Miniprotein binders against q5jf28. Designs and how they scored, part 3

Target 1, 318 residues: q5jf28
Amino acid sequence: MERERLIKTVEAILRGAGYRVARLDLKGSCFDLVASRLFLLLFIKATVNIDTITEEQAEDLKRLAKFFKASPLIVGLRSKSGELEEGVVYERFGIYALRPETLYDALLNNELPAVFAERGGLYVRINGELLRELREKHGYSVNELAQLLGVSRKSLLNYERGEQAVSLDVAIQLEEIFDEALAEPIDILRAKVEADLNVKPETPLEREVFERLKKLGLGLVKVKKAPFNAISTEDDIRLLTGIDERKTRSTIKRAEMVAEVGRIVNSGGVFILEKTKAEVVSEVPLIPKESLEEVKDADELIELIDKLKKEIKEKLFS
Below, E stands for the ipSAE of ESMFold2; O stands for the ipSAE of OpenDDE; V2 stands for 0.75 times the mean of E and O plus 0.25 times the DockQ between their complexes.

## First folded at step 2 (miniprotein)

Design a23
Fold by ESMFold2-Fast, scan of step 2:
Structure a23 (fold): chain B 318 residues (1-318), chain A 102 residues (1-102)
Amino acid sequence: as target 1 above (318 residues)
Amino acid sequence: SPEELEKKIEELERKADELAEEILKLWDEAERLGDPEAILKVADLIFEALELLEEVERLAEELRKKGDPELLKKAEELLREAEKLIEEARKLLEEVKKRLEK
């Protein structure tokens, strides 16, 4: 399967580059891999066709990236326009999309891409200050160089000011004329994205749980396309928070994923259920909603989570 | 000492990096032959070793703040475990190379 092969390839690239990686097997998730290395954190959606990604998945991916100060990335092989080109950065809903070979070059060869696709063309940002210096050193007027490149005077001035990217053809011509590297790399590993973190809960149960957690002093970031429903936070406290009506096989699977993701993003996990007995799955406590009334603030909630983890560990090894 | 721990961490990280580089060179061949899973297992062992080395760094920092011999003992135990994982990764990679030679 192309998708399975793609995900395994991306995971191997990340691990080979020294990243800690957690992989998710969750249909419809906004990310398939999360990876950390030193100060870098990546949330990656791997999909054969980048057009498969929905706007809802992209918005959630950007929310996670913004909250964790991480970079979101899409790794894929094709789009509606055909196969993605190696070394070219594409965009889907404001998120960089690229081939696995491009990611490999960035992580293992320290070779960032410089070409990006936009509106059916290929473009390059160049060092405008250096362009101006080279133009003056070689004795070209603005009009003379613009005519040589086949561009307008205004475009050339915008290039020199760093206000406009050049077409790939113009970038090639410039490097041929001046015999100097002018292309600026695209830092795909430190992408900045915008996202609204103030998304409202959707179900009655989610609204009730959010209200209870907020009364404990926790801030909440709602997500839909992940193994958890929200990120609960207060100062140093971070909890990947799941919300379900009952314990199901899906709940157990998602709790296991939350444990794995939490290790990579340095966050705890908890599942709050309408109806359950307190228990722990893969070090992630599952607690009834009513248990939230037993705690006064976020610190006591963490204490409850830690207590439940210890009780299960002691029972298993006693 | 914390200085000796740091030196050992650097040594094992270098070995892990060498194995990771070798895995990447073999990845395309394993993909072509339809079985990259063994290479991913080698990567997992290297990753586990690197996680242990991070914990050793944390313990070395704590040891500098506190002269507790128990911290040194724990750091040395984790270093031995990381070294075992790196050796297991090397052996598994050797087996993968033999399978790909066919």
Scores: ipSAE 0.000, ipTM 0.130, lowest interface PAE 17.4, mean pLDDT 83

Design a3
Fold by ESMFold2-Fast, scan of step 2:
Structure a3 (fold): chain B 318 residues (1-318), chain A 102 residues (1-102)
Amino acid sequence: as target 1 above (318 residues)
Amino acid sequence: SPEELEKKIEELMRKAYELAEEIFKLLDEAERLGDPEAIEKVSDLIWEAAELLFEVLRLAEELRKKGDPELLKKAEELLREAEKLIEEARKLLEEVKKRLEK
């Protein structure tokens, strides 16, 4: 209930801001929403309590964000410390976490947050060069301003060099003293994220499929907490790639999700199965592993995918 | 004519998405170079170009609804500005490549 309302609210905010949005209903997934606007791409995990996100989910989210040059975001309501505050950016495994109201302000009011939570306190990064200029203009020495703020001389120098964030209290005092905006906004929509894209396939079938796709010239990024097992890429070719031993209800649902996600991230989809008759689910082909032996390179694989889509469409309308 | 207007709108959107694709390629190239200062500078130029491309697409949608030729002119001007920023980013990457080759 609460989670469902949260997801619907986030989706409404994104759509209201002009984003195209796909929603994912997959238990344990590293993201629940993917949204695009031009080259801007957001992968969003929506969770009522941000502490429930696992390290494995966070790593996959960062991996997807890094690959697609997207920003990962967590949108939530609470943590172990209580309700999240509007306008405050939290962090979970290197990913920004914030309230839906904060996202609304960023996307619809053009108001980026400036306050971040760390080690039980609230902090603000300030424009250190502007601080130094204002201090000098008003005739304060480093020691005089430090004493007025209740901070050390070293801290004030670090503030002016941009090497240390100030407490929220100090940020408020500075703006009162100088009557100038000093806070630096947190660029939650352009987050830089670190992720290891070189993840090993887990099952014998995954190893076989990865090996064959690599022989076709495709690069591979493995993910675990998504409706697909890998992203296959070569030049402008991008395929959200699912791998299963057989067709199940789970396979069908994940193929439908891959189709929706693919539309937003401008990527095709394919499911490779140990043994199956070639078919298409929501424009995502399901092909037997043996079909990979019929093609010599990535271009021929795309031709096979396109041919299957056309043949199925023609059969349905004949 | 309505037919000519629709062609102009489609051309604007096509060009905007082509430039967006170029942005992806430049970001890939900057990341592969591994130079933090170059990555930051290229990202700044690319982000500015992207904001202009978003405005072009917004104006194209508004042009389709209102038919105001001033919107077309504005969109074309912003598209040209985005192209210049993308070219600056490309030149910066080439300078970084030459520096690293040494």
Scores: ipSAE 0.000, ipTM 0.233, lowest interface PAE 13.2, mean pLDDT 84

Design a4
Fold by ESMFold2-Fast, scan of step 2:
Structure a4 (fold): chain B 318 residues (1-318), chain A 102 residues (1-102)
Amino acid sequence: as target 1 above (318 residues)
Amino acid sequence: SPEELEKKIEELERKAEELAEEIFKLLLEAWRLGDPEAIYKVLELILEAAELLEEVERLAEELRKKGDPELLKKAEELLREAEKLIEEARKLLEEVKKRLEK
């Protein structure tokens, strides 16, 4: 399948660049890969056609990226307008979207993209202050350089003030005229995103669990399109928190995914179920909702999680 | 014997490291070809090989703890499968290089 091939390609690029990677096989998830290397953390949504990404997926991806101080990225091949161009950064709901070749250049060739697509054109942000200095150094007036580039005097002034990006054609002309790098690279690996981290539980069970976790002193970041329902946090504690009514094949699969994601983002995991026998799946405890009534604060919850993990370890080796 | 088992585990780890280096070299070669279609196919094979090598490392660590001969056999099988995928990737790169010349 095209999607599978795309995801494998992105994973190979990341691993080849020295990243630790966790891959998710979860339909509708806001991300398919999470990757870390040193102090860089990437949440990646891989989709053949970038237009298929929903606003809900984008919002959750930005929420995760903001919480973990990570960069969200969309990697794809085309849009409704056709094939995406290599070296060009596109945008969907405030998230950078690019081809796998562009990611390869950034990670393995240390070559960040500088061209972005907007309103049907290709544009480049330039160092406006440097442009003005080069123009003056070479003896061009604003009018003379504007005529040479085929742009208005007002546009050139806006370029120099950093208030307007230049077209790709103008960017090429400027670098040819001055023989100097004017393009500002787009730091796709350290993108800042805006996201609302407010907690909004969806189901009665989620509301009950959220209330209890909040009473324990935990902050909560709700997500909808991920293998977990929320990120629970207090000081240095971070838990990828799943919530289900009962243990199903889906619950087990998502717990396994939570374990893998947690390994990359240095976070623990827990699943809270309305009814279950306490157990552990891939180092992720599954506990009944009633267990939350046995703990007084976040520290005791962590103690409970650690205790369950130890009991399973002892049972396996006894 | 414990000494023989340790030597076999060291052999597995050494071979896995060699194949991991080869994977990186093939990634760089594929990129330098400048053919996007070739890159996708080669990277798929390389990724599958890398996943198998990760599993070999996990099995090697488990083998050290448990000493189970079945783990050794499984690790050796996965190692051979990884070698096969890497060779397929090499052949694909060679085919693409020949195609680009025409």
Scores: ipSAE 0.012, ipTM 0.375, lowest interface PAE 8.4, mean pLDDT 85

Design a5
Fold by ESMFold2-Fast, scan of step 2:
Structure a5 (fold): chain B 318 residues (1-318), chain A 102 residues (1-102)
Amino acid sequence: as target 1 above (318 residues)
Amino acid sequence: SPEELEKKILELARKAWELLEEIEKLADEAERLGDPEAIEKVADLIEEAAELLYEVLRLAFELRKKGDPELLKKAEELLREAEKLIEEARKLLEEVKKRLEK
């Protein structure tokens, strides 16, 4: 229940800060929450122990973040080394990981963290140009300040060049000596990540569906650890695309999740199945793959999706 | 003013968050006692308070969108109810500790 409390806490923090939020209940997913406010979009993996996230989940999380121009975040409580500290940013496979209290301070107090954990220590990146300016203003030589801080001359020069982070102890000493904020905040809400968007389909059905969608003029971004198999895109068209052999309880549950996520990321959803009658689940159409042969381009596919959604709505209220 | 309303919403959210953190500490303390029948009552109160606090945060989000004074009043009332449940949980936890010490 610790995980449930964590997810609810993160969701509450986001909503309190004015974000629109969708929550997923999908085991093994690369994210548990997606949240949007104005131009900010966050994909969040919530896990009690941050070491449980896999490299495959992290790669998919970065892929989604890159595609949607979003920031990926891990929110957790501990690691193998113990409890995570408030105000400290950790890292897992190139993704920032932090406590819910740190997220709260960033979103509700406008206070970004500045301390990061690395190799068992705590470190701070500082404004090296400002450090040099303050050192010169106060009349310290490089050697004098290095001696005061208990660091080497080379380290101090690297600090001033912005080439090396300082230990937390050194950061505290610097702010005491100069009475000036030197710490560079870590912009956890606008993290830039890189990922390969050209991942190949894995199953024969996925390959067939991808080829049919490509024939319609759609580009495809494959994902594995999400309620959809791909993002289909062309110009302003974005479809969270599920692919399945047949309709199962899992298909229905994933379609519901796709609808929720789609509202937050401003994308439509569709499930393409080998065998089904056309129907709609939570505003997400489920269509047989044969229907892709009956439309000539991406625009006609969108028209089909919109018509199916309208027909179901009219049927319910007729 | 919009700035004054925003400060009230942020303060409401801050208080709810602080109480959620307090709930986690009380839950951990209850688990450490190791007495399942006595602890269950404390856990139920804490869980009820947590649900109220999450609702306060949801209402704070809606209040930001709509600016409706009724939402603010309701959120403040739920926050007070959560505070009472947390205080009741704390008192029960202290009683359980004393009983287990014989």
Scores: ipSAE 0.000, ipTM 0.261, lowest interface PAE 15.3, mean pLDDT 85

Design a6
Fold by ESMFold2-Fast, scan of step 2:
Structure a6 (fold): chain B 318 residues (1-318), chain A 102 residues (1-102)
Amino acid sequence: as target 1 above (318 residues)
Amino acid sequence: SPEELEKKIEELEEKALELALEIWKLLYEAERLGDPEAIEKVADLIYEAMELLLEVERLAEELRKKGDPELLKKAEELLREAEKLIEEARKLLEEVKKRLEK
């Protein structure tokens, strides 16, 4: 119940802020929501306790974010250390994690967070050049200001050089002394992450399909914790690609999710199955693996996918 | 007609999302006041309204499948009840704000 409430709250915040949103109901997925507005694309994992996210989920989330030039984000309520604080950014496997209230402020009040949590403390990055200017204009020596703040001379010099974040207490003192905004906001909506896009397929069927798609000229990015197994690319065309041995209820549900996600990330979808009759589920074609042997290149595969979609629509009206 | 029903379902979903957003705004505002008793009372009203909005969403999905006008009527009634609770929470929050100013 608490998890469902969290996801619905995050979705409401995004939609209220003008984002187009697709939600996934997939256990173990690396993301639960994908949202797009203007030049921003967000992949969001919503979890009550941020410590429950696995390293595998985090890696796939960063992989999707890197591929789509999107920002990954974790939205949660607590960690093993207790409730997450509003306005504070936490970190899990290199991904920003924050409360839904913090997301609300960022999207609807244009108030990005500036405080981050690190090993039992709260810290703020400050504009070191501005700090130096303000210190000099107010006539403080380095030693005088360091004493006022209760920090070492070396720490103050590191603050002014932008080499060290200040504690939250020091950040508050600085803004009280100078009556100026010194805090640097954390751009949670444009976070850039690193990830290895060259992940190998895991099952025999995935290896066969990947090998064939590569021979057709398609680029491939493997993902594990998503409703699709790979992202297939050729020039400006992208296909969220599912791979299954046979059509099951899970296959149909995942095809529906692929259709929704594809709409938000401007990508098509296709499912490659070991044994199936060619058909379409929610605009997503399900085709047998044998069909990949009948096409010569990526262009013919895309033509086959388009043809299958059109044939079904024609039969409804003939 | 099917087109008119689809539009009514979309309107229900839009209103439910608007109210859900208002819920978060009220809860956020209540927590900023730092009054524990007021926070608990506002939270209780808000969580009750949130449960009603979750039920409206469930009914809207069922209405899309079945087309039963009784489901539409029930969803509209629950939506009105949620609106009332949200308004009660807003009034309580305004009362607390005025009291703290003194």
Scores: ipSAE 0.000, ipTM 0.165, lowest interface PAE 15.4, mean pLDDT 84

Design a7 (at its last look DockQ between E and O 0.68; V2 from the best seeds 0.00; counts 0 for: pae E 3.4 > 1.5)
Fold by ESMFold2, look of step 3:
Structure a7 (fold): chain B 318 residues (1-318), chain A 102 residues (1-102)
Amino acid sequence: as target 1 above (318 residues)
Amino acid sequence: SPEELEKKIEELERKAEELAEEILKLLDEAERLGDPEAIEKVAELIYEAMFLLLEVEYLAEELRKKGDPELLKKAEELLREAEKLIEEARKLLEEVKKRLEK
C-alpha cells in the first residue's frame, strides 16, 4: 500500500539523518511518526493525498506540536490539484505539507525549501533589503525595474519592504538579472503553530479522571486523535495519559505506542482504567482510577508509577 | 490478458515490500554499530532505493488503471535499480562490521 510505503520512506529519511523515531500503527491518529534529534522534535502525518487530513487531526497535531515545542509536518505525494512538486511547500490547516524528497533535502543536504504554493500559483519570499541594494547598484529606478519585471510599482516597493512574496517567475527573473540568490528559506523544522489547548473531556470517565488528576495539581491537555487521551503536566512532569473502561487488546497496543512516543518526547506514560489490576505494559503502567486517591500530589503519582514499573520488572525476571 | 497483468503487478508489489523491509533492517544494523559515519554512508545508498520503491508502488497503481506495458517495463527497471543500491549498501555495511571487529 502506497501510504505504508510513504510512512516507511519518511522513517528511513529521519533515521538516516540521525533522528530517533517512533512509528505508529493507529488508524485515524493525528500523526504517524514522531522524531527527535538534539533539540529538534517533529510530529509528522504521512498521507498520500494531503487533502485527506481532517480538521480534528490537524488541530490535534498542532496541539501536540505546540505543547512539545515541536514542528508539525504533513508529508505527502498529491493534492486534489495533482502531484505535489519537489521543493515546494504547501499548507493545510496552518501546517506545512511537502514531498518526502523536500524533507530529504532539508535534513540531509541542509537545503530548506523556499517556494510555497498559494492561490494563484507558486511564490517566494525574498530578501527585500538586498533587492533594493541590487536595484540601486545596477542603476534601476523602482519604476524601471517594475516595468522590466512586468509588475506594478507598488508591488516592487512591497517586495523591497518585505511585505509581499513574489511569483516564482518574478523570482527567477530577479536572480537572472542580478545573478544573486534572493530567496528566503522556509524553516519547516522549527515551524511556529498556534493551537487551542483547551479541549473538553469526551466521556464521563474521562471527566472523572481529569478532575482527579487536577486535584493532584496536574494540568491537562486533551487530545482526540492519538494513542493517549491527554497529556498530564506539572512543572517538569509530563505524562502521556490514556483512559479506558477496561484492559483490551486495543488498550495494550495503545500503551505500547505511548511507550514508544514517550521515549522520543521524554515523557512518561500511564493508563487509568475503571476496572483493572495494577500492571505494566511496555513500561506504561495500567492502574485503576482509585489509585489516584492513594497519592497526594503529582510527585507521589510519579513515585507510584516508578514503583510499579520496578516491581513488575522484578517479578518478570525472578 | 488482465489475469497475466494482475499477476505481474502483484509480484512488483511483493518485491517492493520485501526490499523496503530490507532497507529498514539495514538501517537497524547500521545503528547497532553506533558509528555515525557508517549510518550516513549506508543511508545515502538506500535513500535512492527507497524513493525508487515509492515510485514502483505508484506505477503499480497506474498499471491497474491503464495496463500500459511501458509502465510495467519502467517499474521492473526501477526495482532492479533499487536491488542494486540495496546490495551495495549491504556490502558497505559488512565491510564496516569487519573493520570494527578487528
Scores: ipSAE 0.368, ipTM 0.773, lowest interface PAE 3.2, mean pLDDT 89
Fold by OpenDDE base, look of step 3:
Formats: C-alpha cells, structure tokens, sequence
Structure a7 (fold): chain B 318 residues (1-318), chain A 102 residues (1-102)
C-alpha cells in the first residue's frame, strides 16, 4: 500500500507541475514513472526505503537517463538510517534521492535543495569565491574567520577554493555572519550521470535479435529492468524494443507500458518474438524475428512497423 | 487487543488509499477543465492532502510496530484534515464547472 501511495503522490506532483507522465505497473522495474515537460525529462524510481534499490536497477536507471539525456531520481521516504529529511538530497549509486516534498518544492516552487547528506552529516556546497570576497569585505583574516567558525585554516581555504563542502552548521553560521546566501543549489532536475551503454544481451534470443538489428544499422542499448529489453537507435530513430520467446500476458502488459513510455520519450515501440503472428498491441507491433530478415535497413523496419499500425487502424474502423 | 489494533490500522490504510484515488480523480478533473487559476488552487489543496496521507501511512506502520494508541489518534486526525482538503478541492471544482457552463 505505502509504495502505491508514494507513486500516486509523485505522479500527482509531476502532473500538477505540468509534466506529461507515464506510470509503470511493473514490479522490479528500474523506474516507476517517466515524466516530460519542455526540455526536462525525468526517470523516477519510487521506493519507500531508498536502500531497497538494487545496483542493477540503478545502473539501468542511469543508462536510460544518459541515453535520453534525462535526469534520474529516486523518490522515497526513508533509508536504513531513518526518515529522509525535507530539503535534503541523498544519493544511492550516483543517483539523487529525495522526499516527495523536496521534489514538490523543486518543481512547483522552483526551490532547489542545497543540503546534501554524506557519511557523517549534512553538508552544503558554497560559492567559494563569494565567501572569500565577503571575508575580505568584512575585514576578516583567514585565521580570524576560521576561528570564529570553529574550523581549521586549511578547511576555510578549501571552502574558498570550492574544493570542500561545508557542514550545514558552518554554512548557517556563514550566512548569518554575512547576511547573504552562500549555498549552491543542487540541480536535481538536470543531474548528469555516467553509465555503461555497452551491456551485452543475456539470452540466446536477445543475442540473435541484437545481431540482426545491428546488421540493419541499429545501435543497441541493453536494459534489464524495464518493460523493454533494449533501445534500438539509428540517428533520429529510437525504438523501445521488447524481446520474448512467445506472446504471453506479460508481453501484452509490457507492450502497453512501452506505448505509454514511448509517448513521453518520443520513441516508437516494437516487440520481437521467436514465434508469433504479426499483430499490434496498443500501437506496438509484435513481430516474428523472421520479419527482420525481410527488411534491409532500419528505415524499412520503421516502414514495416508503420504499415502494421495502419492495417490495424483500418480494421478497427472498418 | 492486537487484533483490534490491526483492524484499525487496516481501516486507516484503506481510507488513505480511497482518498489517494479521489485526489487523482480531482486532479484529472482540474486538468480537463483547463482553468489555470482553478488548477493552481486545487493543486495546492491536493498536495497538502497527499503529504498528510503519506504521514498517515508512516504513522500506521509505526503503530503496527509500537502499538502506541497516540499514533492512532494522530493518524485519524490527519485523515480528517486530508478529507477536509479534498472536500474543499471538490467544491472549488464544482464552482468552476458552474462558471464555465454559464
């Protein structure tokens, strides 16, 4: 129940902020929500306890974010250490994690969080140049200000160089002394993440399909924890690609999710099966792997997809 | 009794889920009406209600762990506050509908 309500809350926040949202009902997915507004794209994992995200899920979430030039986020309520605080950025596997309230403030109030949690407490990044200017303007020596703050001379010099984050308590004292905001906001909406996009296919069928799609000119990004198995790409072509042995109820549900996600990320969808008749589910073609032998390149594959979508529209309106 | 307490927790969780579904319907309706001022006001009420519902769930889980009757009382109070905010949002949307139909 708690997870479901958390997802609903995050969905409502995103929608209220004017995002187009797709929700995934896929247990174990690396994301539960994808949201788009103007130039911002977010992949969100919603989990009550942020320490429940697996490294595999986090790596897939970062891969999706890197590929789509999106920001990955974890939205949660608690960690192993306790309840998450509002206005505080946490991190798991190089992904920002925050409370729904912190996301609300960032999206609706344009209030980006400045406080982040590290091993041993809360910290802030400060404008080190501004700190130096303010120190000099107020006539403090490095030693005098360091002594006033209860920090070492070396620590203060590291703060002024931007080489070291400041404890929240010291940041508060600095802002009180100078009557000026020194905290640098954390842009959680434009997080840059690194990810390996060169993940190998896991199954024999995925290997066969990947080799065939590569022969058509497509680049492939393997994703493990999503309703699709890969992203197929060539120039402006992006296909959320499912791969299954047979059509199952799971295949249908994943195809529906791929259609919804595809609308948000401006990408087509296709499922390639070892054995199926060509059909379409929620505007997502299910095609036999043998159909990849009938096409010469990625453009002919897109034409095949578009033809299959058109033939079904004609049957529904006939 | 522990059984009576669990029944009350389940009732809190159920009621909070019903309210969360109602919130999403109100948001859908606000978006459909397309009045920016109405959407903003409804959204504020909805968000406040949603945060209260998150706190209710936390309290329900803590109540299950600790068995403290004061947590139950607080959770029931927050549910009543969330119900009021949702009802206010619903009334606001009905007023907007009546203005758009004229």
Amino acid sequence: as target 1 above (318 residues)
Amino acid sequence: SPEELEKKIEELERKAEELAEEILKLLDEAERLGDPEAIEKVAELIYEAMFLLLEVEYLAEELRKKGDPELLKKAEELLREAEKLIEEARKLLEEVKKRLEK
Scores: ipSAE 0.246, ipTM 0.666, lowest interface PAE 1.7, mean pLDDT 89
Fold by ESMFold2-Fast, scan of step 2:
Parts: structure tokens; sequence; C-alpha cells
Structure a7 (fold): chain B 318 residues (1-318), chain A 102 residues (1-102)
């Protein structure tokens, strides 16, 4: 399967570049990989055709990236227009999309892309101030250089002001004329995105759990397309919070994913279930909803989580 | 025949999976060495092989849709190229390990 190969390739690139990586095996998730290195954190959606990403997935991806101060990325191979080109940055719902070869160059060759696709063309942002300096140094008037490039005088002035991107063909001509790098790189690893963090819970159980967690003093960021339902926060406390009616195989697998993701994003995990006996899966406690009534604030919830984790560890090694 | 074509596609996919697993093992070994020069040289070959395997998967899917024998030939050629790169990476990694043991 092509999708599986793509995900494995992206994971290998990240690991080769020294990133710690967690991979998700969750259909419909807004991300497939989360990776951390030094001060960089990446949430990556890998999809063969970038047009298959839904607006809902994109919004959740941006929400996670905004909350964790991370960069969202889409890594893919094609669109409805055909194969994606190496070194070209595409866009879907405000998120950069690029080939795995482009990611490889950025992470392992320290070579950021500079070309972006827009409205059926390829474009480059250039250092307009440097362009002006080079033009003057080589003795070209605005009209002379515009004529050489086959562009209008107004376009050249806009290029020099940094107000208009040049076509790829013009960018190539400029580098040939001046023998200097004029292209501005696109910082795909430090993309900043906007997202609404105030999304309402959807199910009756989610509403009940959210209300109780809020009464404990926790702030909540709702997500839909992830192995958890919310991020619960209070001061330096962060919990990837799952909510489910009962323990299923899906619940266990999602708890395992939450443990892996939490390790990368430096957050704890908890699953709150309507019906369950307290237990721990991969250091993620699964607790009944009723346990939230037994604690008075966020600190006591953390104490309960820590107590459960210690109790299980002690019994395994007794 | 459609049945024979499906068998050939399945064989391509099976071999690609085997090579991909070998790539991951070589990356793990290179990472454990912690030698920047060794990592750079071996990684170059490994990543080239990975990109070839992505193309093989694409061609296999296209072959399933169109039944074009040229796609099969191209996929087999890329698969052989990937195998050569992986073997070269393995040899280089063993040479580096022996050098570091001294």
Amino acid sequence: as target 1 above (318 residues)
Amino acid sequence: SPEELEKKIEELERKAEELAEEILKLLDEAERLGDPEAIEKVAELIYEAMFLLLEVEYLAEELRKKGDPELLKKAEELLREAEKLIEEARKLLEEVKKRLEK
C-alpha cells in the first residue's frame, strides 16, 4: 500500500534527522506522525493525494499545532493536478504541503524550498533589496532589466519592493544574470498557524466530562480527529484526554497512541470512561467518570493519576 | 492474464515490503554508530532506495488499473535499483563498524 510506504518514508527521514517520532495507526486522524528535535515540534499528515485531506482534519491539525507551538505539515505525492514536484511547496487549507524528498532536503541537507505553487503557476519570493543592489551594481536601469526579463517596469519595481513574487522562469533568469542567490527560503519547519481553540463538545458524555473537568479548574481544547478528545490544561499540567463510553480494543489502542504522543509533546494522558474499573494502559490511566466526583481540583486529579500509575507498577514488580 | 498480472503485482509489493524493512534496520544501525560521516554516506543510499520504493508502489497501483506491461518492467527495474543501493549501504555500514572497532 502506497500510503503505508509514504508514512514509513517520512518516519525514516525524521528519525535520520535526529527527531524523536511517534507514529499513529488511526484512520481519519488529522496527523500520522509527531516529531520533536531540540526546539522544533512537527505534526505531520501523510497522504498520497493532498486533496483527500478534509477541512475538519486541517482545522484540527492547525489547532494542535497552535496549542503545542508546533508546525503542521502535509507530506504527499500528488494532487488532482498531478504529481507534486520536488522543491515546491503547495498549500491545503492554510497548511504547507510538500513531497518527502523536499522534507529530506530540508532536514538532512539543510536545504529549505523556495518555490511555491499558486493558481496553476510556480513562483519564488526574492530578496527585493538585494535585487535592486545587484541591478545598480551591474549598471542596469529599471527599464533595461525589465526588458531583459520580459516583464513590465511596474512588475520589476514590485519585485524590488518585495511586494510581488516572481515566476520561476524569471527567478532562474535573475540568478543567471547576477550569479547570486536571490530566492527567499520558505521556512516550512517554523510555520505559524491560526486556529480557534474554543470548540464545543459534541456528545452528551463529552459535555458531562468537559463540565466536570472545567469545574476542577482545567482549561480544555477540543479535537475530533486524534486519538484523544481534548487537551486538558492547568498551569504546567497538560493531559491528552480520551473520552469513551466503555473500554474497547479501540480504547486500548488509542491509549497506547496517547502514551506515545505524550512522550513526544511532553504531556500526560488519561482516559475517562462512563463504565470501567480503574486500570492503566501503557502508563495511561483509564478511570470511570465517577472518579472525577471524588477529586476537588486539577491537583487532586493529577495525584490520582500518579497514584494509579505507581500502584500498577508496584504490583507488576512485587 | 488478469490472474497472472495480480500475482506479479503481489510479488512486487512483497519484495518492496522486505526491502523497506531492511532499510529501517540499516537506519537503526547507522543511528547507533553516532558517526556523522558514516550516517551521511549510508543515509544517502538508504533514502535514495526509499524514494525508489515509493515509485514502485505508485507503479504497482497504476499497473493494477491499466495493465500496461511497460509499468511492470519499470517497477521491476526500480526495485532492482533499490536492492543494489540497500546492499551498497549495508557494505559501507559494515566497513565503518570494522573501522570504529580498532
Scores: ipSAE 0.284, ipTM 0.697, lowest interface PAE 3.7, mean pLDDT 87
ESMFold2 (binder alone), look of step 3: mean pLDDT 83; pTM 0.805
ESMFold2, look of step 5: ipSAE 0.365; ipTM 0.771
ESMFold2 (binder alone), look of step 5: mean pLDDT 83; pTM 0.803
OpenDDE base, look of step 5: ipSAE 0.184; ipTM 0.633

Design a8
Fold by ESMFold2-Fast, scan of step 2:
Parts: sequence; C-alpha cells; structure tokens
Structure a8 (fold): chain B 318 residues (1-318), chain A 102 residues (1-102)
Amino acid sequence: as target 1 above (318 residues)
Amino acid sequence: SPEELEKKIEELERKAWELSEEIYKLLDEAERLGDPEAIEKVADLIFEAAELLWEVERLAEELRKKGDPELLKKAEELLREAEKLIEEARKLLEEVKKRLEK
C-alpha cells in the first residue's frame, strides 16, 4: 500500500536524522508521526494525496503544533496537479506539504527548500534589497535588468521591494546573472501556525470530566482528531488526557499511542473513564472519573497517577 | 444464553473489522483520483464511518459485560449507519472515476 510505504519512509528519514519518533495507527488522526530532536518538534501527517486532508484534521494539527511549539508538516506524493515535485513546498489549510525526498534533503543534506507552489505556478521569495544592490553594483538600470529577465519594469521594482515573489525561471536567471544566492529558504522545520486553543468539549462525559479537571486547577486544550481528547496543563504538569465511557480495545490502543507520543513530547498520560477498575496500560493509568473527587488539586492527581504506575511496576517484577 | 450472546458480540466485532478494512481501501482509492473536492467528500464520509465503528466496538465490550439487549440494538444501528456511509463513499468514488475517464 502506498500509504504504509510512505509512512515507513518518513519514519526512516526521521530516525536516520537522529530524531526520536512515535508512530500512530489511528483512523482520522490529524497526525501519523511525532518526532523530536534537540530543539525541534514535528507533528507530521502522511498522506499519499495532500488534498485528502480535511479542514478539521488541519485545525487540530495546527492546535497541537501551537500548544507544543512544534512545526506541523504534511508529507505526501500527489495533489490535484499530479505528483508533487522534489524541492517544492505546497500548502494545505495553512500547513506546509512536501515530498519525503524534500524532507530527506532538509534533515540529512541540510538543504531547505526555497521553491513554493501557488496558483498553478512555481515561485521563489528573494532578498529584494540584495537584488537591488547587485543590480546597481553590476551597472544595470531597472529597465535593462527587466529586459534581460523578460519581466516588466514594475515587476522588477516589486521584486526589489520584496512585495512580489519571482517565478522559478526568473529566480534561476537572477542567480545566473549575479552568481549569488538570492533565494530565501523556507524554514519548514520551524513553521509557526495560529490556532484557537479554546475549543469546547462536545460530549456530556467530556463536559463533566473537563469541569472536574478545571476544579483541580488544570487548564485544558481540547482536540478531536488524536489518540487523546485533551491536554491537561498546570505549571510544569502536562497530561495527554483520554476520555472514554468504557475500557475497549480502542481505549487500550489509544493508551499505548498516548504513552509513545508522551515520551516524545515530554508529557504524561491518563485516561479518565466513567466506569472502570483502576489499572495501567503501557504506563498510562486508566482511572474512574469518581477518583477525581478524591483528589484536591493537580498535584494529588499526579501522585495518584504515579502510585498506580508504581503498583504495576512492583507487580511485574515480583 | 451467555454462549449465544458471545456469538453475537463476535459477529459485531467481525463486521466492524471488515468495514474498517473497507475504509482504508476507499481512502487509498480516493487519494489516487486527484480531484480535491471529490477526495474531500469521500474522506469526510469515511472518517464519520470510522467514528461510528469505534463506538460499535465500545458498545460491544459493554455488551459483553452487561448482557443488555438494548446495547446490542444500539451497536447494530450504528453498524448499519457506518455501512451506509461507506456505501455512499464507494458510490461517490465510482461516479468520480467514471467522470474522469471521459
């Protein structure tokens, strides 16, 4: 399957570049991989055709990236215009989209892309001030350089003012004429996105759990397309929080995913269930919501989580 | 009987798993089309179906614990809703394929 091969390829690229990686197998998730190295954190959605990403997935991906101060990325192979080109950055709902080869070059060859696709063409942002300096240094008038490039005088002036990106053909011509790098790289590894972190819970159970957690002093960031329902936070405390009515196979798999993701983003995990016996799955406690009534604040909740994890560890090594 | 209930739960889980496999197949086919509007519509339908299948799995586990016939009825209704969404996605995908071939 192309998707499985794509995800494995992206994971291999990240690991080869020294990133710690967690992979998710979750239908409809806004991300498939999360990766960290040094000061970089990436949330990656891998999809063969970038146009299949929904607006809801994109919004949640940007929300996670904003909260964790991470870069969201889409890695894909195709769009409506056909195969994505290596070295070209595309965009879907405000998120950079690129080929796995482009990611490889950025991470393993230290070569950031500079070309972006827009309105059916390929464009490059250039250093307009440097362009003007080089034009003057080489003795070209605005009209003379415009004629050499095959562009209008007004376009050249806009390029020099940084008000207009140049076509790829013009960018190539400029670098040939001046023998100087004018292209501005696109920092795909530190993309900043905006998202509203104040999203309301949707289900009655989520509303009840959110209310209880807020009474403990925790702030909450709701997400929908992820293996957890919220991020619970207070000072240095950060919990990837799942909410389910019952323990199911889905709950177990999501808890495993939460454990893996938490390790990459330096966050704990917990699942709050309406009815369950307290237990631990992959170091993620599953606790009944009634347990939230027995703790007075966020610190005591962390103590409960740590106690449950310790009990399971002691049992395993008994 | 407990044995008869277990068979019904196993049937629910089997059907949910089969539909989940169809979802991945439809996503793969949709991704190959290159028609953004059609791809987005198909994706929306199948993601909605996936959420319903997750709820079916949750209800199946609860049914195993409680034996409540109402839970079985709810799970079967959600499973039927998921089937309808998947069939709608399949028909839409086939219509798009026919349109692109002309």
Scores: ipSAE 0.000, ipTM 0.267, lowest interface PAE 15.5, mean pLDDT 84

